# VH-VL binders against Probable ABC transporter phosphonate/phosphite binding protein PhnD2 (phnD2): the designs that were tried, part 9

Target 1, 264 residues: Probable ABC transporter phosphonate/phosphite binding protein PhnD2 (phnD2), of Prochlorococcus marinus (a3pdp9)
Amino acid sequence: SADPDKLIVALIPDENAATVIQDNQGLKDYLTEAFDKEIELVVTTDYSSMIEAARNDRLDLAYFGPLSYVLAKAVSDIEPFAARIKGGTKTYNSCIIGNTKKGVTSFDDIKGTTFALGDPASTSSRLFPELTLAENGLTKGKDFQGVFLGSHDAVALAVQNGNAQAGGMACPILKSLKKKGVIDPSKVTTIAQSSPIPQYPWTMRSTLSPELKEKIRFTFLDLDSDKVLKPFNADGFASITDSDYDGIRKAGKLLGLDLSKFVK

## First folded at step 1 (VH-VL)

Design i14 (framework fv_iscalimab)
Fold by ESMFold2-Fast, scan of step 1:
Structure i14 (fold): chain C 264 residues (1-264), chain A 122 residues (1-122), chain B 112 residues (1-112)
Amino acid sequence: as target 1 above (264 residues)
Amino acid sequence: QVQLVESGGGVVQPGRSLRLSCAASGFTFSDYGMHWVRQAPGKGLEWVAVIWYDGSDKYHADSVKGRFTISRDNSKITLYLQMNSLRTEDTAVYYCARELYDSYGPYYMDVWGQGTLVTVSS
Amino acid sequence: DIVMTQSPLSLTVTPGEPASISCRSSQSLLYSNGYNYLDWYLQKPGQSPQVLISLGSYRASGVPDRFSGSGSGTDFTLKISRVEAEDVGVYYCMQALEYPYTFGPGTKVDIR
């Protein structure tokens, strides 16, 4: 069992790396003090790189998206322990957006367009947008062309600037970008919101010592620092289990996605 | 504009080595599995090898296994085929191709290069 | 390895008339997700191959609606409702169910 002097904490690149690193400096400081250990924040190039790092036991803590977690769990010795809570819920939604000036304000307007997607292993900027479109009679490669841009902020900017006519992304990230003034609400229309999605899971390497794993759980679940929680727009963290992500496994199968192609 | 350009072909004697390159542009190279497909003069298409989007898995056709090695450098946005112990039957135009990965999984090669000719003769 | 066969191997068509090409696999290409991993490619003289149909029946982006694919399991058909001059070339089916991917021998389509 492992109790390393340095903990490697990985974060998926759901936005550009600079933003992810900046937003998590408070968390790094908090964990450094709480554990009395060196904390290294790692933002991988893409979601699949984070899955591979977990598979090769390179990560001590990893903050996955729901689909990337499901994929990593199938090939790695990791366990989920906490998720963000806000307003009493551990869920969020995916948004389908369109460029207002180009007249993309409904599902019918997406036919014949270029649709921006995030990372292939993203839940809210890939899996749920494609499911929502399919449920509304729109098939990728037939009714519209998909383009993978790698991150949620890249999707939002592409739609705003007209480089893609429509796209899919996490509603909370869209809201944050609007609040920061990065996205102009008058230029981007929200066409639809998905059903609730389980929040991103915090996971830890299962081979960490039982004492360290308990300390990690305690540190997250007892976190009440506004300085640390504000960037997450969270009230705190709540306990989770692997079965909380069974709905994501079902969604992947429903879309017909060959999940094996992401992990092996 | 999405494009693949092969290079490295030429005339080589049996038993020698040659390395082919395929330069990609206009798309996120690291999101796509990449293939090599060859075509002998006047004959049909023959699949040669695949490498997955992150380089984690590879497969080679039995006819080239142990002699050819597919590789990629995502930072250089380039695909390679190292060809060792070349035989006259390896004479062909070699195409690189991108495999589309979408909601149904990786299932077709949507973009192909122009090909590079490899001639193995004495 | 999955063996692919095509018939006919050569076809000459009067412009505007329909054409039909058959493809057969040595084992079922129907995957557990309900899709057939069978693709159709066209190689025009002196050009690189281009995709026409994927997953048995789904037309690739930019491909004219006169092209259609059908079939399931081991028997597949590519149909051209009205053959035009630009459709001349060699048509290949390919299975993408398992490695190694394998092509059919090709069907040469020419105009009368």
Scores: ipSAE 0.000, ipTM 0.380, lowest interface PAE 18.9, mean pLDDT 86

Design i15 (framework fv_iscalimab)
Fold by ESMFold2-Fast, scan of step 1:
Structure i15 (fold): chain C 264 residues (1-264), chain A 121 residues (1-121), chain B 112 residues (1-112)
Amino acid sequence: as target 1 above (264 residues)
Amino acid sequence: QVQLVESGGGVVQPGRSLRLSCAASGFTFSDYGMHWVRQAPGKGLEWVAVIWYDGSDKYHADSVKGRFTISRDNSKITLYLQMNSLRTEDTAVYYCARVTYYDFDSGLDYWGQGTLVTVSS
Amino acid sequence: DIVMTQSPLSLTVTPGEPASISCRSSQSLLYSNGYNYLDWYLQKPGQSPQVLISLGSYRASGVPDRFSGSGSGTDFTLKISRVEAEDVGVYYCMQALEYPYTFGPGTKVDIR
């Protein structure tokens, strides 16, 4: 069992790396004090690289998206322990968006267009958009062309600029980009919102010592400091289990995803 | 179609107890945090309590802390407010309300019709 | 606790004229994510409250575009560009930045 002097904490690249690192600086500071250990934040190039790092036992803590977690869990010795709570919930949703000037304001307008997707292993910027479109009679590769742009902010910008006529992304990230002035609300229309998606799971390497694992779990679940929670847009953290992500496994199978392609 | 229906209100003497219920329909109840808000006759709105979607965490306003307990039964699709040691100033219409869950919006998007609690001797 | 105040507390408007309601908080409601955690609610006579505006400026589904929310930090405004008879009621602002959530005292809007 391991009790390293430095904890490597990986964060999924759902936005550009600088933004992800900056948004998590408060948590880094808190964990450094709570554990009396050096904390190194790591943002990989893409979701599959983070899955590969977990598979090779290189990460002590990892903050995955739901689908990337399911993929990593299949090939890694990791365990989920906490998810963010905001406004009394542990869920969020995926948004389907269209370019206003290109006249994309409904599902029928997506036919024959280029649809922007995030990372292939993204839940809210790949899996749920494709399922929502399929439920509305639109199949990727037949009714529209999908293009993978790697991150949620890249999807939003591509739709705003007309480089893609429509796209799928996390609704919370879209709202954040609108408030920051990165996205002009008059240029991008929200066509649909998905059913609820379980929040990103915090995971730990199972081979960490039992004492350290308990300390990590307690530190997150007992967190009520405004100073660290505000930067994470969180009211706290709640306990989670692997079975909380069974709906994501079902969604992947329903879409016909070959899950093995994400780790090999 | 989201619906919230409160029940359990009535006239009660000071120091006694009442249990309010809020029956939900038209959405997946177990995915949403729920709130109680009250309004004294002719007065403004006062926030009372919140409970997380799975019941794991709760917060109560200082005016009711230690006397009121929010709870939920996700299998029965029902929210509760156990009110103990009732005071005349607890007289109010009690509303249950749903928090939005889709984008970190903590606003109260749907409200019930309310149930009147009158505490008098 | 965050204290919320509103002005005016009562307003009488001629139909078709604009109305403006101010809301102030005792501390900033602007969160690090860029959102202002302030909502506006309307309670029509004999009815339950209903949401009008969330997160400072985002109009709730089904709410007419004559309603708009603006402001940031501690000072917020709800504007009705053209008041109609159906808009009569009490308007409340509420902060949702931290527990306990706190409401303003309400602004009663009547038609002349």
Scores: ipSAE 0.000, ipTM 0.419, lowest interface PAE 14.0, mean pLDDT 86

Design i16 (framework fv_iscalimab)
Fold by ESMFold2-Fast, scan of step 1:
Structure i16 (fold): chain C 264 residues (1-264), chain A 121 residues (1-121), chain B 112 residues (1-112)
Amino acid sequence: as target 1 above (264 residues)
Amino acid sequence: QVQLVESGGGVVQPGRSLRLSCAASGFTFSDYGMHWVRQAPGKGLEWVAVIWYDGSDKYHADSVKGRFTISRDNSKITLYLQMNSLRTEDTAVYYCARDHYEYVSGSFDYWGQGTLVTVSS
Amino acid sequence: DIVMTQSPLSLTVTPGEPASISCRSSQSLLYSNGYNYLDWYLQKPGQSPQVLISLGSYRASGVPDRFSGSGSGTDFTLKISRVEAEDVGVYYCMQALEYPYTFGPGTKVDIR
């Protein structure tokens, strides 16, 4: 539908669903008022389910991670329009972390351990951790065993509690969890940071009416509400294009990622 | 692609022994923990045993501890259940199941077709 | 041992109508890593069990979106938004928090 009375807004499950939904109530309220439409926030079980929802034209707005966006774009009629900007940059980093008490404070300490990964379609909790480890001579399945835990907060908690000795996750999410007191900085060591990663894209269904698409774009790009922006740790949202994610496409090919494994 | 095929079931007298096998294919067997689960005729599922991906750790349910032993041969890509001192209450379809993760972490993502063990006098 | 219970033990559903199955554990299945170690399995007549939901709410590959799992700690629910003929079978919850792993008694779902 070109101009639906209700907009379905999907948010990537980069943390547990309750946290994602709760953190974005301000966004829901803001969009309800701005568009004068019912807004339904949805958080799928995993990244591949969100990709499938987009493929089936079930999402009007979707906040993807970089890799899940690239995967969704290949099978869906969606377009990216905005990404978080902070301190003049539209990038973030992936962190490799280790359990301090178990002595995992360097790359060499990861050999022979269980390494926690988020969702298989995650950029900062799967793709870039594996690239960073490979750059340091550590190959998944040879030098360490990977385990997929589904979300960034699950990785952080598993490493903190010693259920995995090391893990990979978004540095901004780790920082947020430390500020909230969920992660004790003395229990988790940051071993490394990746090269810069393009920020999560906001996307919209391409078949929405031109007037609604322009209104959506304007609403996000003009957004300056502290209440809405705090969960994103953002100064605002800035314009992006599909080509901004070409580096992610290249990285995915380097790791031999198969699209079919992410579509359910 | 992933397949688990059990064999070795049959009719056996109480007090005897039987060895079950589970032949795996379509994945790297040595990367996954494996389980045995049984189901008595017309009854529910009962977990029996687990063995870690490298064979370094094993656990058996109390109902079979001391009588059954789980083992694996990663070179032969086969899981085993050695059943000694069989009792009529051990009568069940025995399933092998693969752990969901590359180490033992809980969920069973693939199951075999099962093999029937009947212990009768 | 952790004891698992299910309710109802049996239900008959008209095709297209929703179904809901409850599972309760004798102790919390929420682990220190933030996950609930509770799975849902379906055993269709004459077939081996198959996984539906892992870790409380994570739908297994190939499982239709009409299936969903929810809950935390000791109380869990499996919902089927629109029951189809192929959904007939016995549904089991299982805890995988500690050994021995234990199954609920099963809930038999039949179609009218």
Scores: ipSAE 0.000, ipTM 0.376, lowest interface PAE 20.6, mean pLDDT 87

Design i17 (framework fv_iscalimab)
Fold by ESMFold2-Fast, scan of step 1:
Structure i17 (fold): chain C 264 residues (1-264), chain A 121 residues (1-121), chain B 112 residues (1-112)
Amino acid sequence: as target 1 above (264 residues)
Amino acid sequence: QVQLVESGGGVVQPGRSLRLSCAASGFTFSDYGMHWVRQAPGKGLEWVAVIWYDGSDKYHADSVKGRFTISRDNSKITLYLQMNSLRTEDTAVYYCARGLEYRYSDAFDIWGQGTLVTVSS
Amino acid sequence: DIVMTQSPLSLTVTPGEPASISCRSSQSLLYSNGYNYLDWYLQKPGQSPQVLISLGSYRASGVPDRFSGSGSGTDFTLKISRVEAEDVGVYYCMQALEYPYTFGPGTKVDIR
């Protein structure tokens, strides 16, 4: 339906599902009141499942990561409309981290180790870490063994606990985990930070009515509630366009990503 | 050994400019938000500015806003404070400090030794 | 701006006796996450400030057990259970709830 009574809102599983759902309760309440519609939050088991749900037109709103958005856009009728803004910027960075006690504090220390990766369709816990390592002469499967753990918090915990010696993840999520006391800054060393990455896009299916699409767009752009925005570490949401993600398309091509691996 | 070392202080006339530097060592500089705090002779502490770990967020106290600019160069492991249009009331010891960023706290767990700026007319 | 006040502004303590310093904020420092964004610092004579307590009651690394922080909302207390010679200096509270961060005027602690 172009104007459904219930909006299905999918959230990328960049952390464990309980954390993702809890962090978005304020947003759910805000949207329920603003739209006068039932809001159902959905957290899929992996990024690929969310891409598949979008391909099959099952999602009304979807909060993708940059790469998963680019992959979904290629096979789905969706449009981006807003992204988090903080301090005037709509970008974030990917971090390469090492276990301090295992002596992993530089690129050279990663050779021969197990490197933790998030989801295969993640920008900051897969695409950018692999590109950064390759630029420094380290190839997955040759110089180090990659292990996909599915989420950024799983990467951080594995590196802290020594289950992986190094890993890649979103710098803002690492910062959040340190502030929460989940990650001890003395146990995890940041080896490198990437160039700026465009923020996660909020997207909507294009087949929603023009009236509802306009209402959704401005509801997000007008949002200034501190309670809703703090879990996103954001001052608000700002307008974005599909072309803002062209850099991600280029990065994916450089890594040689096969779209068929992400769509069933 | 975790250290912050300030430099660039000195005696200047009102209306002139100075740039302070804070060199970090013994920790991963790019993991931490950094602050400037000043103390006028015989007076209390006054918070001046903050810059986030990646440079994406900055704030300056109203007393210095538009005149002072905080910046950082993570590749050089150095924090800066560009001070323009200096006034006699800017006379103070300037400290750089590291924000802890643990348990939602930005408590300043490491401080530099301070550098004295004297604006005399 | 959030205004911070301290009481007393000056305190002379006999060595081994307790000391108590009050800090008040013009608005609540209790955030929706359950933490009070109030930190305590000590500046010893001729030295840089050092952190003692963060988030109202959490002792900083290396800080002796004789220091404790308590309070919530707008009223906070720093207590030193047994003042030692090395505790002489100026104590500052600071709110870190919102920018600009603001310090109290300081409490000078000396020994008798």
Scores: ipSAE 0.000, ipTM 0.459, lowest interface PAE 13.1, mean pLDDT 89

Design i18 (framework fv_iscalimab)
Fold by ESMFold2-Fast, scan of step 1:
Structure i18 (fold): chain C 264 residues (1-264), chain A 121 residues (1-121), chain B 112 residues (1-112)
Amino acid sequence: as target 1 above (264 residues)
Amino acid sequence: QVQLVESGGGVVQPGRSLRLSCAASGFTFSDYGMHWVRQAPGKGLEWVAVIWYDGSDKYHADSVKGRFTISRDNSKITLYLQMNSLRTEDTAVYYCARDTEWIYGYYFDYWGQGTLVTVSS
Amino acid sequence: DIVMTQSPLSLTVTPGEPASISCRSSQSLLYSNGYNYLDWYLQKPGQSPQVLISLGSYRASGVPDRFSGSGSGTDFTLKISRVEAEDVGVYYCMQALEYPYTFGPGTKVDIR
């Protein structure tokens, strides 16, 4: 249906499902009122499952990470329309972290360690960490062993508890976990931060009616409610286009990513 | 609630300088781009300048470029317009205005009350 | 610079009657994201300007539903379905597609 009575809204599982759902309750309530429609929040088991849901036209709105968006866009009829603004930009950074007690405080200390990674289709918890390490002479499978833990909070906890000696994750998620007391700053050292990464894109399926698509764009771009934005870690939303993610496409090629690993 | 209050206007002779201030309250000033818009007595609105949320990017209209400089101090929650080499045609009420979407700025949601600058002998 | 024009420049309306104001731009205000970067402002006598319509057709918060905006590309219209005494003032269109932002000359609306 081009104008469905219920909007299926998928959220990338960058943290555990309960946290993702809770952080987006304010947005769900806001969208319910704005559209006068039922809003169903969906959190898939992994990033590839969300990409497949988009490929099969099962999602009305989808909040992807940058790489998962690039992968989904290649195989589905979706269009990006908004990204969150935080600290005056629509970018964020990836952090490389080390366990302080195990003495992992620099790139050299990562050699011979187990390095925690999030989802294989994650930008800030896989793609950029691997590129940053390669730029510093460290190759996955040669200089360190990578382990995919599925989410950013899982990476942070593994590094804190010493189950991995180092890891890569989104800097904003690390800051949030420290603020909530989940991560003890004395136990985890930030070794490096990446260059800026474009913020997660909000996308919609292109087959929605033009009227509904305009309403969706306007609703996000004019959102100024602190009650909705604060839990979502946003100061507002800004317009984006597909070309804003060309840098991610280039980064994926540099890492040698095979798109067939993520799509059927 | 959101307020913008301009000050610093007055009567000055041609060739002299004046600095306008716009004091903001009721919102996180450092998250918003800010503009100056002027209106000559009995005339229409004319856009003057913009400054990004962090002061990193600025643009000035050709009519004032090289003479006026927009700036801000986020710690003091204040926007400024330094006006040098004033001309009689700069006589106007000067308004500060806030962008709704601080990076992309597609409309002015709040305006100050304005401050009058008169350039004459 | 993008040049903005308005017509008529002056309009006198009997209360309760409709009013229509035209705005034209020297180049298209339709951006690749599908929005028209044209806004409408009202300046009531002795007051600062206030926003009425953004992005061509979207009514700003608190603005009565008797105000509507339409158009695309280079040709835009502001309509007031039933003009009330409080609607007296000067109406300006503004393009926000590129710097410098530019205003139309304004349309003065009076009542009989």
Scores: ipSAE 0.000, ipTM 0.391, lowest interface PAE 17.8, mean pLDDT 87

Design i19 (framework fv_iscalimab)
Fold by ESMFold2-Fast, scan of step 1:
Structure i19 (fold): chain C 264 residues (1-264), chain A 122 residues (1-122), chain B 112 residues (1-112)
Amino acid sequence: as target 1 above (264 residues)
Amino acid sequence: QVQLVESGGGVVQPGRSLRLSCAASGFTFSDYGMHWVRQAPGKGLEWVAVIWYDGSDKYHADSVKGRFTISRDNSKITLYLQMNSLRTEDTAVYYCARSPDFYTGYEYFDYWGQGTLVTVSS
Amino acid sequence: DIVMTQSPLSLTVTPGEPASISCRSSQSLLYSNGYNYLDWYLQKPGQSPQVLISLGSYRASGVPDRFSGSGSGTDFTLKISRVEAEDVGVYYCMQALEYPYTFGPGTKVDIR
């Protein structure tokens, strides 16, 4: 159907579900008014579940991470339309972090440790950390043991408490956790920051009516509400295209990702 | 060591064109935003233009918009400023500057070139 | 465009004495993330500008502890706790909140 009375809006579980839902209440209220429709926010258990939901046409709008988006795009009729912009940039970075008390302050200190990773389909908490480590002579399963903890906040906490000695996560999420007092800056050292990563894409189901798709596009691109933009740490949303994520496709191929393992 | 070296400046008559280059070395050029900043003789600094790491975002100050175009060639590790329809008030030392690519808001000019003088006179 | 002003425009300091430079913006530089998008630069005679402070108060790599930035919103201060001969030059504030980025007019610091 082209124009449903209720829009199902999925949000990638890059942090615990309560935080993700809370951060998006302003957006939910805004979209409810803008579309005059019921808005249902959905946070799946993991990234692969969100990919599967998109594959089965169960999502009207979906806010993916870059890698989960390119994985979903390969098996779903979805199209990207907007990403957050701040100071003229549509990018963010991945951070490699170490436990300060355990003396993990450089790449060499990661050898023989347990390295915390987020979701297997995460760009900044899996793909870029693994590629960065490999470029520095450290291979998962050979030089260190990787453990998938499912979310960026779980990685940060594991490294802080020493359950993992090092980890990879989104630099903006690390900074947010430090600002909130969840992470003590004296206990966690940033070892490296990645090259720029394209911001999370907002996507819509391609089978929505042309009129609704244009209304959705305009609603996001015209958004200047401080209440909605503040949780995204954004000046607004800017138009994006599928080709903006070609660099992620290249990186995923380099890491040898098997698409079939992400589809349920 | 990070180095930025400008070239292409000189004396030109009003209405003519000039292209400035900034050759970068000592860092991964394609990971950084690049800016042009100018300084008229005896005056302060004026921001001119920016180009993001992959060329995806460009902005030009109103004083040069439509006349100047910032561009980059990441394979040649070089930043450019194409200056058309030059005016006497464009006379200045032109600096290229690098900005760190930190999403968290660390957008500042951490390294500057030595500058190249452009004199627009008749 | 955001307009930046500085005070004083010229300052002569005895070596070892403190110096203070004010910078004001025509609108708030405090963003919703809690940071002030205000940078400080120094241009020594005959040299290119160099960064001193970013985001209001964060000292750039290699910058001595005697330099500090403070302030929020529209009113900012750069302090030099003890001015040295090498600190002579023109100091500029710059807002990096929105394009076009805009500089203050500069404050010339000399020694007696």
Scores: ipSAE 0.000, ipTM 0.393, lowest interface PAE 16.1, mean pLDDT 87

Design i20 (framework fv_iscalimab)
Fold by ESMFold2-Fast, scan of step 1:
Structure i20 (fold): chain C 264 residues (1-264), chain A 124 residues (1-124), chain B 112 residues (1-112)
Amino acid sequence: as target 1 above (264 residues)
Amino acid sequence: QVQLVESGGGVVQPGRSLRLSCAASGFTFSDYGMHWVRQAPGKGLEWVAVIWYDGSDKYHADSVKGRFTISRDNSKITLYLQMNSLRTEDTAVYYCAREYGSFYYDTPYGMDVWGQGTLVTVSS
Amino acid sequence: DIVMTQSPLSLTVTPGEPASISCRSSQSLLYSNGYNYLDWYLQKPGQSPQVLISLGSYRASGVPDRFSGSGSGTDFTLKISRVEAEDVGVYYCMQALEYPYTFGPGTKVDIR
């Protein structure tokens, strides 16, 4: 069992790497003090690279999205232990958005358009948008063209500038980009919101020593620092289990996702 | 043409209930957190409550906690404030306001658009 | 709760002259992301409040450059380089670092 002097903490690249790393500096400082260990924040190029790093036991802690976690869990010795909680909820939503100037304000307007998607292993920027569109009679490759842009901020920008007429992304990230002035609210219309999605899981490598794993679990669950929690827009972190993601497994099967596409 | 219009104010006796509404137009209501702020006659501003863009999170000031409940209906593009067990000190103009600014996880940092306000008078 | 204070509470200014308003917080509003979670609002007589400055120093859309915000941590200043008649009203600072959000008591600015 491992008890390393340095913990490698991976963060899913749901936005550009600089933004992800900047938003997690408070967490890095907090964990450095709590564990008395060096903390290295790592942001991989894409979701599949993070899954591969986990498969090769290269990550000590990893903050996955729901689908990327399910995919990583199938091929890695990792365990989930905590997720963001706010107002008693551990969920978020996926948004389908359209370009206002091009008149994309309803599902029917998406037919014949280019639809922006994030990373192929994203829940709110791929899986749920594709399922929502299919439930409304729109099939990727038949009724619209899907393009994978890699991150949620890339989707929002593409829809705003008209490089895609519609797209799917996490509603919280869209709101953040509008408030920061990156996205102009007058240029992008929200067409639909999904049902609740379980929040991003914090996971740890199962081969860490039992003592370190327990210390990590309780450090997150007892965390009440506003400096750390404000970027997560959280009251704290709450305990989760693998079964909380069974709905994501079902959704992936409905979309026909092949695990082999994410292993290599 | 971004606009917020409050309604539902009036004169009410202590101990009774009143529901305020705030109708939004000119922007995508479901993308924004919303606030209620009040101002007693001749006094300063007092923050009352906030609700997240999807209704998943709420916070109320201690002075109204347990008596007031903020809510929203995104399909009706309307924000609400349910006010129960009203007291004379609740007499104020009530403003709704749109959240301004956040960071990666939608943490709010102010208000940019305000309604015209609706007067609530609690008197015997 | 974070307590906000302002000084002065009242200012009478001759048109064209500068005005300066101070705001203090009971704890630092500087967050680890480098921003100060302090806003300035103006309420003109008979009108709703309007935002002037966000995150300590960033002017809101449409706000004239004669308005500027400065400061960090617990001490903040709003400056008006040349006060105009339309600037009459009550100025409030507000912290948005944590719930509940709290306003200062306001500074009333009048013209002679």
Scores: ipSAE 0.000, ipTM 0.383, lowest interface PAE 16.4, mean pLDDT 86

